# VHH binders against Band 4.1-like protein 4 (epb41l4a), part 13

Target 1, 289 residues: Band 4.1-like protein 4 (epb41l4a), of Danio rerio (Zebrafish) (Brachydanio rerio) (o57457r11to299)
Amino acid sequence: FYCEVLLLDESKLILTTQQQGIKKSTRGSVVLDYVFSHVNLAETEYFGVRYCDRSHQTFWLDPSKTLAEHKDLIATGPPYTLYFGVKFYAEDPGKLKEEITRYQFFLQVKQDVLQGRLPCAFNISAQLAALAIQSELGDYDPYKHTAGYVSEYRFVPDQKEDLEDSIEQIHKTLLGQVPAEAENNYLAIAKTLEMYGVDLHPVFGEKQAEYFLGLTPVGVVVYKNKTQVGKYFWPRITKVYFKETQFELRVLGRDCNETSFFFDAASKTACKNLWKCCVEHHTFFRMPE
Key: E = the ipSAE of ESMFold2; O = the ipSAE of ESMFold2 at other seeds; V2 = 0.75 times the mean of E and O plus 0.25 times the DockQ between their complexes.

## First folded at step 3 (VHH)

Design b04 (framework vhh_sonelokimab_d1; at its last look DockQ between E and O 0.07; V2 from the best seeds 0.00; counts 0 for: pae E 16.9 > 2, placed apart)
Fold by ESMFold2 at other seeds, look of step 4:
Structure b04 (fold): chain B 289 residues (1-289), chain A 125 residues (1-125)
Amino acid sequence: as target 1 above (289 residues)
Amino acid sequence: DVQLVESGGGLVQPGGSLRLSCAASGFTFSDYAVGWFRQAPGKEREFIGAISYSGDSTYYAVSEKGRFTISRDNSKNTLYLQMNSLRPEDTAVYYCAAGSDEGTYTIHPSEYDYWGQGTLVTVSS
């Protein structure tokens, strides 16, 4: 068994049978524990390890199953590639107990912004990028940060000169913010963005109309044409079901009547994955703590 | 009868702050998600933000984040909108609304069953 775990700081953790005794009969929880120990993480409940199958669908490693039971992972290797990341986004990352947890959240959310998963308006993009550069470079110093220095870094998907000028101007105003402070301020802004912590799953409705279901810290959100058209809080979601490619979300109203919403996934595998992710979010976020 | 009544509007200078209130009656306020909308002269009604029935979750239009804060006090049946760093572009009639989705919300006006009459906010030098 030979596995590379890609971490959020762009480093790799190598897990092998020779070094750790990991076999296909080893449970996912053991692999997760090695990763969590490596990054010195105590608040592990927010995090997981994912993999990608040959069809480019991603899955979270199930801690209760053996590696052999992850059929789509086993088919891809050896060698295997796993990705460490935030699985359940804290609604308020500022309330996380340990700085290392907030740092991992910062790295994840910074990646979300850069990859376009967390869209930001121009002014927010400039502020976030300035905080990221303050964390990386420290205080602006005209002898070290020569003309065009911002261009050496990427913070957003479409980083043009006018944005980079704004980033530099804001960076100059952040004098004295230490890295942890800048990272916390980054998260405080990012947590208010619409797509923060949204796990999107493509689905289809009537007449092949395309939708996305967003699994979020507060509930399930339905998107059409990049616009939210429905939102159902976790405490009101009573059951989720699937059969073949059909996904059913059952919601309880305050009048004690249930309403079901139906969607089709692109494949049986996608539908089962959507169902599993939804159940996991429901379990994690239904309780206030 | 369900009623929503906005108050606190008025004239304010650019860069100023204003706090709007929305008093609710005729329904169990704590059972509803509630939100704020605005309509500038000659424009369509625009979503500002919403807050869950318990007050533990808020959602804002991307363009208004960081300047506006929505809150509620279920013991007083009141929804609030704190507006900071006001600009002339914020001049509009501001409306509160209560959702037909018990405990859920959307950003579309059509998903809200009850509306207030509005309060005018004017931002000018």
Scores: ipSAE 0.000, ipTM 0.141, lowest interface PAE 16.6, mean pLDDT 85
Fold by ESMFold2-Fast, scan of step 3:
Structure b04 (fold): chain B 289 residues (1-289), chain A 125 residues (1-125)
Amino acid sequence: as target 1 above (289 residues)
Amino acid sequence: DVQLVESGGGLVQPGGSLRLSCAASGFTFSDYAVGWFRQAPGKEREFIGAISYSGDSTYYAVSEKGRFTISRDNSKNTLYLQMNSLRPEDTAVYYCAAGSDEGTYTIHPSEYDYWGQGTLVTVSS
């Protein structure tokens, strides 16, 4: 068995039968333990390892199942590619206990911005990128950071010169921020953004109308045409159900009446994955009633 | 035929502990979320909790400060309810339940199609 785990710092952790004893019969929890040990994480509950099937749908490695039971993963290799990342986003990552945990959140959120999963307005993008530069390079120094130094770094999907100029101007104002401080300031801004920590799943409503269900720290958010059209808090959700491609949520309103919301996923596999992610988020983020 | 058989009930002193078991047969237990419910005399069935097919996710409605824990052993087709710090108000018949679909994960007794016969728990001095 040959497995490559891509880490958030862009390094790879290679796990093999010869070196670690990893086999098809190995449980996901063993793979996760190797990753957590390698990156020196104690606050592991926020993190997981995901993989992609042949259709580019992503799934989280199940700690309780063997690698062989992840049939979609087995179909892609060898070698098998896994992606380490944040599975459950803390509402306030600045309050996480350990600096290493906050650093991994910083790397994940930075990747989310770069890959367009966390959209940012121009001014916010410039501020975040400048904080990332401050963390990486330290204080602006005109003798070290010559014209065009920002162009060597990528922070957003379609990075242009006007953004790079803005990043340089902001970097000059951040004198004295040490890396951990810049990273914490990055997370403090990023946590306020609409799509921070939102796990999006495409679904269809009535008459094949397209929606996204966002699994968030506070509840399920329904999006249509990039606009929030519904929000159901975890403590008010009384049923999470799927059958075939149909997904159902039942939500208790303030009037103590329940309403059922129905959605269709593109496939049975996508529907079961949505259900599993929703149940896991409900368990992780359940608040006292 | 789907069968669920509860066991482990009995008379316990206040502050005591019990572990209930539910033996499942007639369906692929490892593919289904399953739940525990209880019913005290003269009351409706009350949700205790549900557990996902893998056992990694749990939903508790009636437990206080972690007194009740749901677990499962898919290799033995068995569901468990560990009850600690029992109180007289915990006196009830305890039922395990499964839906007809693997996606059933809900607090509502009416959404479950398969029920055990129940096991009586009496908490009294």
Scores: ipSAE 0.611, ipTM 0.840, lowest interface PAE 1.3, mean pLDDT 90
Fold by ESMFold2, look of step 4:
Structure b04 (fold): chain B 289 residues (1-289), chain A 125 residues (1-125)
Amino acid sequence: as target 1 above (289 residues)
Amino acid sequence: DVQLVESGGGLVQPGGSLRLSCAASGFTFSDYAVGWFRQAPGKEREFIGAISYSGDSTYYAVSEKGRFTISRDNSKNTLYLQMNSLRPEDTAVYYCAAGSDEGTYTIHPSEYDYWGQGTLVTVSS
């Protein structure tokens, strides 16, 4: 067995039979424990490890299954590629107990912004990027930070000179913020964005109308044409079910009647994955902190 | 003060039936929706079902399909759970709970304001 785990700081952790004794009979929890130990995490419940199948569908490594039981992963290698990341986004990352946990959240959310998964308006983008530069470079220093220094970094998908000028001006105002402060301030802003912590799954409704289901810290959100057309809080969701490609979300209304919403996934595999992710979110976010 | 007291638990053979009662006192019972939960050894508390304050609407967990019936008698301040076709996996401590109509018809235990102390049901040969 030969596996690379890509970490949020863009480094790799190599896991092999020779070095760690990891075999196809090894449970996913053992792999996760090696990763958690490597990054020095104690608050591990927010994190997981993903893999991508040959059809580019992503899945979370199941800690209770052996690696051999992850058949879509096993079909991709050897070698195998796994991706460490935040599985369940805390509603308030500032309440996380350890700085290393907040740092990993910061890295994840920074990646989410850069990859376009967390859209931000111009002024928010500039603020976030300036905080990221403050964390990376420290205080603005005109001797070190020559004209155009922001261009050497990427913070958003469409980064133009007017944004970079704004980033530089804000960086100058952040003097004295240490990396941990800047990262916490980054998270404090980012947690307020609409798409923070939203895990999007494409689905289809009647007549093949396209929707996305967003699995979020507060519930399931239904998107159509990039707009919210439904929002169902976890306490109101009473059943999550699937059969073949059909996904059912059952919601208890304030009139005490249940209403079921049905969607089709693109494949049986996508449907089962949506169901599993939804059940896992429901379980995690239903429990009080 | 506010009290919910479950009764009717005991030992039952597989396939048998049992009726639990929950006597309420210390509040206006007819202003509250009420529900049943259970907790098996080593497991988390599990929602069984709920009934509206008037008794007009009931809701059940899908896993308990057709075997359990919730009812209430507001004149006696009592909630009932009729359990039929009992199985060994139904062995648990059964709790009644009451909450205001706002949010009470959820499977989430934190939506309920008052809880009973529980009654043990054991299903075994």
Scores: ipSAE 0.000, ipTM 0.117, lowest interface PAE 16.9, mean pLDDT 85
ESMFold2 (binder alone), look of step 4: mean pLDDT 79; pTM 0.803

Design b05 (framework vhh_sonelokimab_d1)
Fold by ESMFold2-Fast, scan of step 3:
Structure b05 (fold): chain B 289 residues (1-289), chain A 123 residues (1-123)
Amino acid sequence: as target 1 above (289 residues)
Amino acid sequence: DVQLVESGGGLVQPGGSLRLSCAASGFTFSYYAVGWFRQAPGKEREFIGAISGSGRSTYYAVSEKGRFTISRDNSKNTLYLQMNSLRPEDTAVYYCAADEGTYEVLPSEYDYWGQGTLVTVSS
């Protein structure tokens, strides 16, 4: 078995039968334990590894199942590629106990901004990128940071010179912030953004109207044309169910009556994945301390 | 050859407690998510809760509000349901069910089912 785990710092962790004893019969939890140990992570409950099937749909590795039971993963390799990341986003990552946990959240959120999963207005993008530069390079130094130094770094999908100029101007104002402080300030801004920690799933409503269901720390949010049109809080969700491509969400109203909301996914596989992610989010975010 | 066998049901007074067991055999128990369901006379079978194969994650129906706790012992291939503060409306046949490492809410989506154990809450 030959497995490559892509980490958030862009390094790779290679797990093999010869080096770690990893086999198709190995449980997902064993793979996760190797990753957590390598990263030096104790607050592991927020994290997982995901994989892509041949249709580019992403799935989280199930700790309780063997690698062989992940049939979509087995179909893609060898080698098998896994992606380490934040599975459940803390509403306030600055309150996480350990610096290493906050650092991993910083790396994940920075990747989310870079890859367009966390959209930011121009001014917010510039502030976030300047904090990332401060964390990486330290204080602005005109002898080391010559004109165009920001161009060596990528922070957004379509990075242009006007953004780079803004980043440089802001970096010059951040004197004295040590890396951990710059990273905490990054997370303090990013956590306030609408799409922070939102796991988006495309679905169809009535008459094939296109929506996204967002799984969030507070509940399920329904988006249409990038606008929030519904919100169902985790404590009020009494049932999640799917059949074929139809997803059902049952919500308890203030009158103590249940209402069902129905959506269609593009495929049975996508629908089951949405259902599984929804159940896992519901479980995680309603857990007591 | 897969078998799930519930036990521990019986007559209990209102306000009492009861622990149900489900003994699994014929498959690798620790690989499967398992759950509890119940069916009262004249009603649909309803989901109570589920626990992942490792035992690390649990999910409960919100209607139970902390009265019921699910646990498992993989070394004994056994699933448990601890029921506290029992009420007459908890009277039902209780079923355990198993699935491949995934939480399931609907009875028809589970791979394997037990025969059920009757719990009666009455004087």
Scores: ipSAE 0.000, ipTM 0.130, lowest interface PAE 18.7, mean pLDDT 85

Design b06 (framework vhh_sonelokimab_d1)
Fold by ESMFold2-Fast, scan of step 3:
Structure b06 (fold): chain B 289 residues (1-289), chain A 124 residues (1-124)
Amino acid sequence: as target 1 above (289 residues)
Amino acid sequence: DVQLVESGGGLVQPGGSLRLSCAASGRTFSDYAVGWFRQAPGKEREFIGAISRSGDSTYYAVSEKGRFTISRDNSKNTLYLQMNSLRPEDTAVYYCAAPDEGTYTISPSEYDYWGQGTLVTVSS
């Protein structure tokens, strides 16, 4: 068995039968334990590893099931590629107990911005990128950071010189900010963005119209044409069901009556995945301690 | 099996109100969730709203903008659609429908039992 786990710092962790004893009968929890140990992570509850099927649908590795039971994963290999990442985004990552946990969140959110999952306006993009540069390179130094040094780094999907110039100007103002401080400031800004920590699932609603259900730290958000049209906080969501391709969300109204909302997923597999992700988010965020 | 028959359609002036009824016959009506759909001339069928078996839960399409209310009376085996503040764009054939499994969705293809439809024309 040969697994490549792509980590958030862009390095790979290779797990094999020969070196770690990984087999088709190995449970997902064993793979996760190797990853957590490798990155020195103790606050593990926020994290997981995911994989893509042949249709580019993403699934989280189930810690209680064997690798062989992940049929969509087995169908893609060999080679078997897994992606380490944040599964549940802390609403305030600055309150995370350990620096290494905050560092992993920083790397994940930075990747989210780079890959367009977390869109942000020009000025916010420049501020975030400057904080990332400060974390990586330290204080601006005209003798070390020659003209065009920002161009070596990518922070957004379509990075242009105007943004790079702005990043450089902001970096010059961050003198004395240590890496952990810059990372914390990055997360403090990023957590306020609309799409921070949003797990999007495409569904169909009225007139076969396309919607997205966003699973977030605060609840389920319904999007239509990139516009928020519904928001249901986790404590008000009483039950989540699915049958075939139909997804049902039950929400407690102000009159203490339940209202059911129904959506269609593209396939039974997508519907079950949406349901599982929603149940896991509901459990994680409903009972904060 | 359940059979559905709509009634109450007709000509109504803009700003008017109309209540449609859907009478059910066959097996126990209270075992089925039921929905309302409409089809405007030259358009595809669109979901209006649905109500659970007990009547405790309702789901409405965003496009109705709070003007329509669905209710049911299981003792009379009847489903209702109350339509208020009607507009010319509400002109359509209105259908009631039920899925065989007693659950519902916004997708017309998931419904097994359909009425014949009742025409609502909003015009002066």
Scores: ipSAE 0.000, ipTM 0.122, lowest interface PAE 15.7, mean pLDDT 84

Design b07 (framework vhh_sonelokimab_d1)
Fold by ESMFold2-Fast, scan of step 3:
Structure b07 (fold): chain B 289 residues (1-289), chain A 124 residues (1-124)
Amino acid sequence: as target 1 above (289 residues)
Amino acid sequence: DVQLVESGGGLVQPGGSLRLSCAASGFTFDDYAVGWFRQAPGKEREFIGAISGSGGSTYYAVSEKGRFTISRDNSKNTLYLQMNSLRPEDTAVYYCAAGYEGSYTLTADEYDYWGQGTLVTVSS
């Protein structure tokens, strides 16, 4: 068995039968333990390892199941590619206990911005990128950071010169911020953005109308044409159910009456995955402080 | 050909323990969430607990999970309920049920298959 776990710092952890004894019969929890140990992470409950099937549908490695039981993973290799990341986003990552946990959140959120999963306005993009530069390079130094130094780095999907100029100007104002401080300031800004921590699932309503369901730290958000059209807080959701390709949410309204909302996923596999992610989010965000 | 068959019920003294079993046949057991319900004389049917198809998640409707533990063995197609520190008020007919694994809340109306029940009497 040969798998590569891509880490948030862009390094790879290689797990094999010869080196670690990893086999098809190995449970997901064993793989996760190797990853958590390697990245020196104790607050593990926020994190997981995911994989993509041949249709680019993303699945989280189930710690209780064997690798062989992950049929969609087995179909993609060998070799097998896994991705370490944040599964449940803390509403306030600045309050996480350990610096290494906050650092991993910083790397994840930075990747989210770079890959367009966390969109942000020009001025916010510039501020976030300047904090990331401060974390990486330290204080602005005119002898080391010559004209165009920002161009060596990528922070957004379509990075243009005007954004790079703004990043440089802001970096010059951050004198004295140590890496951990810059990372904490990055997370303090990012947590306020609408798409922070949102796990998006494409679904259809009546007449094949396209929607996205966003699983978030506070509840389920319904999007249509990039506009929020519904929001259901976890404590108000009384039922999460699926059958075949149909997904159902039942929500308690202000009048104390229940309303059912129905959506169709593209496939039975996608629908089951949406349901599983939704149940896991509901359970996680009900945990005591 | 779908069947759920409970066993292990009987008369037990207060403070005693019982382990109930439910043997499943005629369907792919590990594709279904399965659970336990009970019905005491003159009362509504009450949810006790459920376990996901893989066994990775458990749900308890009553706050007696320290006394009652649900588990499953997919290799034997069997569901279990371990009951400890039994009280006279635990006297009821205990039912096992299998529901489609997509049901999160798993109310009685959402279970597709039911056993006949096994009587548990807690009395001196």
Scores: ipSAE 0.013, ipTM 0.286, lowest interface PAE 8.3, mean pLDDT 86

Design b08 (framework vhh_sonelokimab_d1)
Fold by ESMFold2-Fast, scan of step 3:
Structure b08 (fold): chain B 289 residues (1-289), chain A 124 residues (1-124)
Amino acid sequence: as target 1 above (289 residues)
Amino acid sequence: DVQLVESGGGLVQPGGSLRLSCAASGFTFSRYAVGWFRQAPGKEREFIGAISWSGGDTYYAVSEKGRFTISRDNSKNTLYLQMNSLRPEDTAVYYCAATEEGTYEVDSSEYDYWGQGTLVTVSS
């Protein structure tokens, strides 16, 4: 068994049968333990590893199942590619206990902004990128940071020169912020953005209308054409169920009556994945502190 | 018992700003979604926006998006509405409301608790 785990700092952790004893019969929890140990992470409950099937559908590695039971993963390799990341986003990552946990959240959120999963207005993008530069390079120094230094870095999709100029101007104002401080300030801004921590799943409603279901720290949000059209809070979601390609969300109303909402996923595999992610979010975000 | 008490209303000139507060008591505020509604004389009650129990998510009526900002402070059991670039048509009694409902809705009937309202007048 040969797998590469891509980490949030863009390095790779290589796990093999020869070095770690990993086999198809190895449980996902063993692979996760190697990753968590490697990145020195104790607050592990927020994190997981993902994989893509041949159709580019993304799934979280199940700690309770063997690697062989992940049939879609087994079909892709060897070698197998896994992606380390935040599975459950803390609403206030600044309150996480350990600096290493906040650092991993910083790297994840930075990747989310870069890859367009967390859209930011121009001014917010410039502020976030300047804080990331401050964390990486330290204080602005005109002798080290010559014209165009920001262009070596990528912070957003389709990065333009006007954004780079703004980043440089803001970086000059951040004198004295140490890396951990800049990273914490980054997270303090990013956590306020609408799409922060939203796990989006494409679905269809009545008459094949296209929607996205967003799994969030507070509940399930329904989006249509990038507009929020519904919101179901975790304490009121009494059941999530699926059958074939149909996903069912049962919600308890104020009158103590249950209402069922139905959506169709593109495939049985996508539907089961949506259901599993929804159950896991519901469990995680309903837990007492 | 359960109470929601709005404050901060008053007279403001067009283009001005105003911040409303809503103090909650008698229920576990941090578990409820809360929102703002308004009612102008002779008109139906209109939804403005709502915020999740944690404050992590907000939803706004399309016409108010960008001018109005909802926030909450669960440690103080208080809901806020920041109103900017006010227009004469924003003149109304503003109500805060709380819902234990699992669905976010624009219908006022989905809200369990209501404040008494605070008058906002936008006029020269």
Scores: ipSAE 0.000, ipTM 0.097, lowest interface PAE 20.0, mean pLDDT 86

Design b09 (framework vhh_sonelokimab_d1)
Fold by ESMFold2-Fast, scan of step 3:
Structure b09 (fold): chain B 289 residues (1-289), chain A 122 residues (1-122)
Amino acid sequence: as target 1 above (289 residues)
Amino acid sequence: DVQLVESGGGLVQPGGSLRLSCAASGFTFSDYAVGWFRQAPGKEREFIGAISGSGDYTYYAVSEKGRFTISRDNSKNTLYLQMNSLRPEDTAVYYCAAGDEGVYTIHEYDYWGQGTLVTVSS
């Protein structure tokens, strides 16, 4: 077995039968333990490793199942590629106990912005990127950071020169912020963005109308054409169910009556994955304080 | 009708070399990991090495890494084991096996050859 775990700092952790004894019979929890140990992470409950099937659908590695039981993963390799990441986003990552946990959240959110999963307006993009540069390079220094130095870095999917100029201007104002401070300030801004911590799943409503269901720290959000059209808080969701390609949410209304909402996923596999992610989010975010 | 047929076994002097071949038929060879195992008299079957379907990744038992080399030719549907610096303790029946990508134990391979005997003695 040859497994490559891509980490949030873009390094790879290679796990093999010869070096770690990883086999098809190995439980997902063993792989996770190697990753958590390698990144020195104690607050592990927020994190997982995911993989992508041949249709580019993402699945989280199940700690209780063997690698062989992840049929979609086995079909893609070897080598088997896994991606370490944040599975459950803290509403306020600044309240996470350990600096290493906040650092991993910073890396994840930075990747989310870069890959377009966390879109943000021009001025917010510039501020976030400048904080990322402050964390990486330290204080602006005209002798070290010559004209065009920002172009060496990528922060958004379609990065243009006007954004880079704004990033440089803001970087000059951040004098004295140490890396951990800049990273915390990055997270403080990012957590306020609409799509922060939103796990999006494409679905269809009546008449094949396209929607996305967003699994978030507070509940399920229904989006249509990038606009929020529904929001169901985790404490009000009484049941999540699926059958074939149909996904059902049962929600307790303000009148204390239950209402069922139905959506169709593109495939049985996509529907089961949506259901599993929803149950896991519901369990995680309903834990007592 | 999947078949794996080993060849190249025989008697060899200590310190000698031998190349084993495994001819595959009845399946898409490049879709399968293939490997070599051996079984000495009175011992359990042991892993020697495996190679991914693409040929890009090779895996060896630590005790054999320096003396044995595994390779494949997907255009000929053939797996090879180059054995150098042979010792009397290498005397065994050598088996070719094919399975899902990433398998490295005997219980994870679906298809096996009949074996070829290698004897290392004077």
Scores: ipSAE 0.000, ipTM 0.088, lowest interface PAE 23.2, mean pLDDT 85

Design b10 (framework vhh_sonelokimab_d1)
Fold by ESMFold2-Fast, scan of step 3:
Structure b10 (fold): chain B 289 residues (1-289), chain A 122 residues (1-122)
Amino acid sequence: as target 1 above (289 residues)
Amino acid sequence: DVQLVESGGGLVQPGGSLRLSCAASGRTFSSYAVGWFRQAPGKEREFIGAISGSGYSTYYAVSEKGRFTISRDNSKNTLYLQMNSLRPEDTAVYYCAAEGTYTIHPSEYDYWGQGTLVTVSS
């Protein structure tokens, strides 16, 4: 068995039968243990590894099931590609206990911005990128950072020269911020963005209307045309159920009446995955801190 | 190579507690992940839980979650299984097992102890 785990710093951790004893009969928890040990994480509860099936849908590796039981993963390899990442985003990552945990969150959020999962307005994009540059390169130095140095780095999907100029100007103002400081400041800004920590799932409502369900630290958010049209807090969600392609969310209103909201996923597999992710978020974000 | 010797088994009343020990020989105990397994008469060997070489990561079978706790003391080359709220169905021979890599599957363990009998009855 040959697994490549892509880490948030863009390095790969190779796990094999010969070196680690990883086999199809090995449970996901064993793979996770190797990854957590390798990146020196103690606050592991926020993290997981995910994989993509042939239809490009992502699934989290289940700690309690064997690798062989992950049929969609087995169909993709060998080699089997796994992606380490944040599964549950802390509402305030600056309050995470260890610097290594905050560093991993920083890397994840930076990737989210780069890949367009965390959209940012121009000014916020420039400030985040400048903090990332400060973390990586240190203080601006005109002898080391000659004109165009920002162009070597990518921070957003459609990076233009005007953004790069803005990044350079902001980097010049960040003198004296050590890497951990710049990373903490990055997270302090990023946590305020609407899509921070939002796990989006495409669904259909009445008359095939397109929506996204966002699983967040506070609850389920319903989006239509990039606009929030519904928000259901975790304590008010009394049931999460699915049958075939239909997903049901039952919510207790302030009038103490239960209302059921129904959505259709594109496939049975997508619906089951949405349900599983929703149950896991509900469990995680209702636990005492 | 590592050699394992279980101890601490015996007769215990239903609802009682018992702590099992597994003593390892050799200077490489901390490089081995170790697990606890049990086998009741006429049944296959069942996984209980495992602990990584560092002691940081622990994994338990769902049926035993909350009643059993695994720990290790690498300075003493010893693995422990704390068993609480014992039931007659927990009567079995308990084994500790080790290998050079972390796994929870019996077939992947190269080193096994001889076992220690735990009997839960009145």
Scores: ipSAE 0.000, ipTM 0.095, lowest interface PAE 22.8, mean pLDDT 84

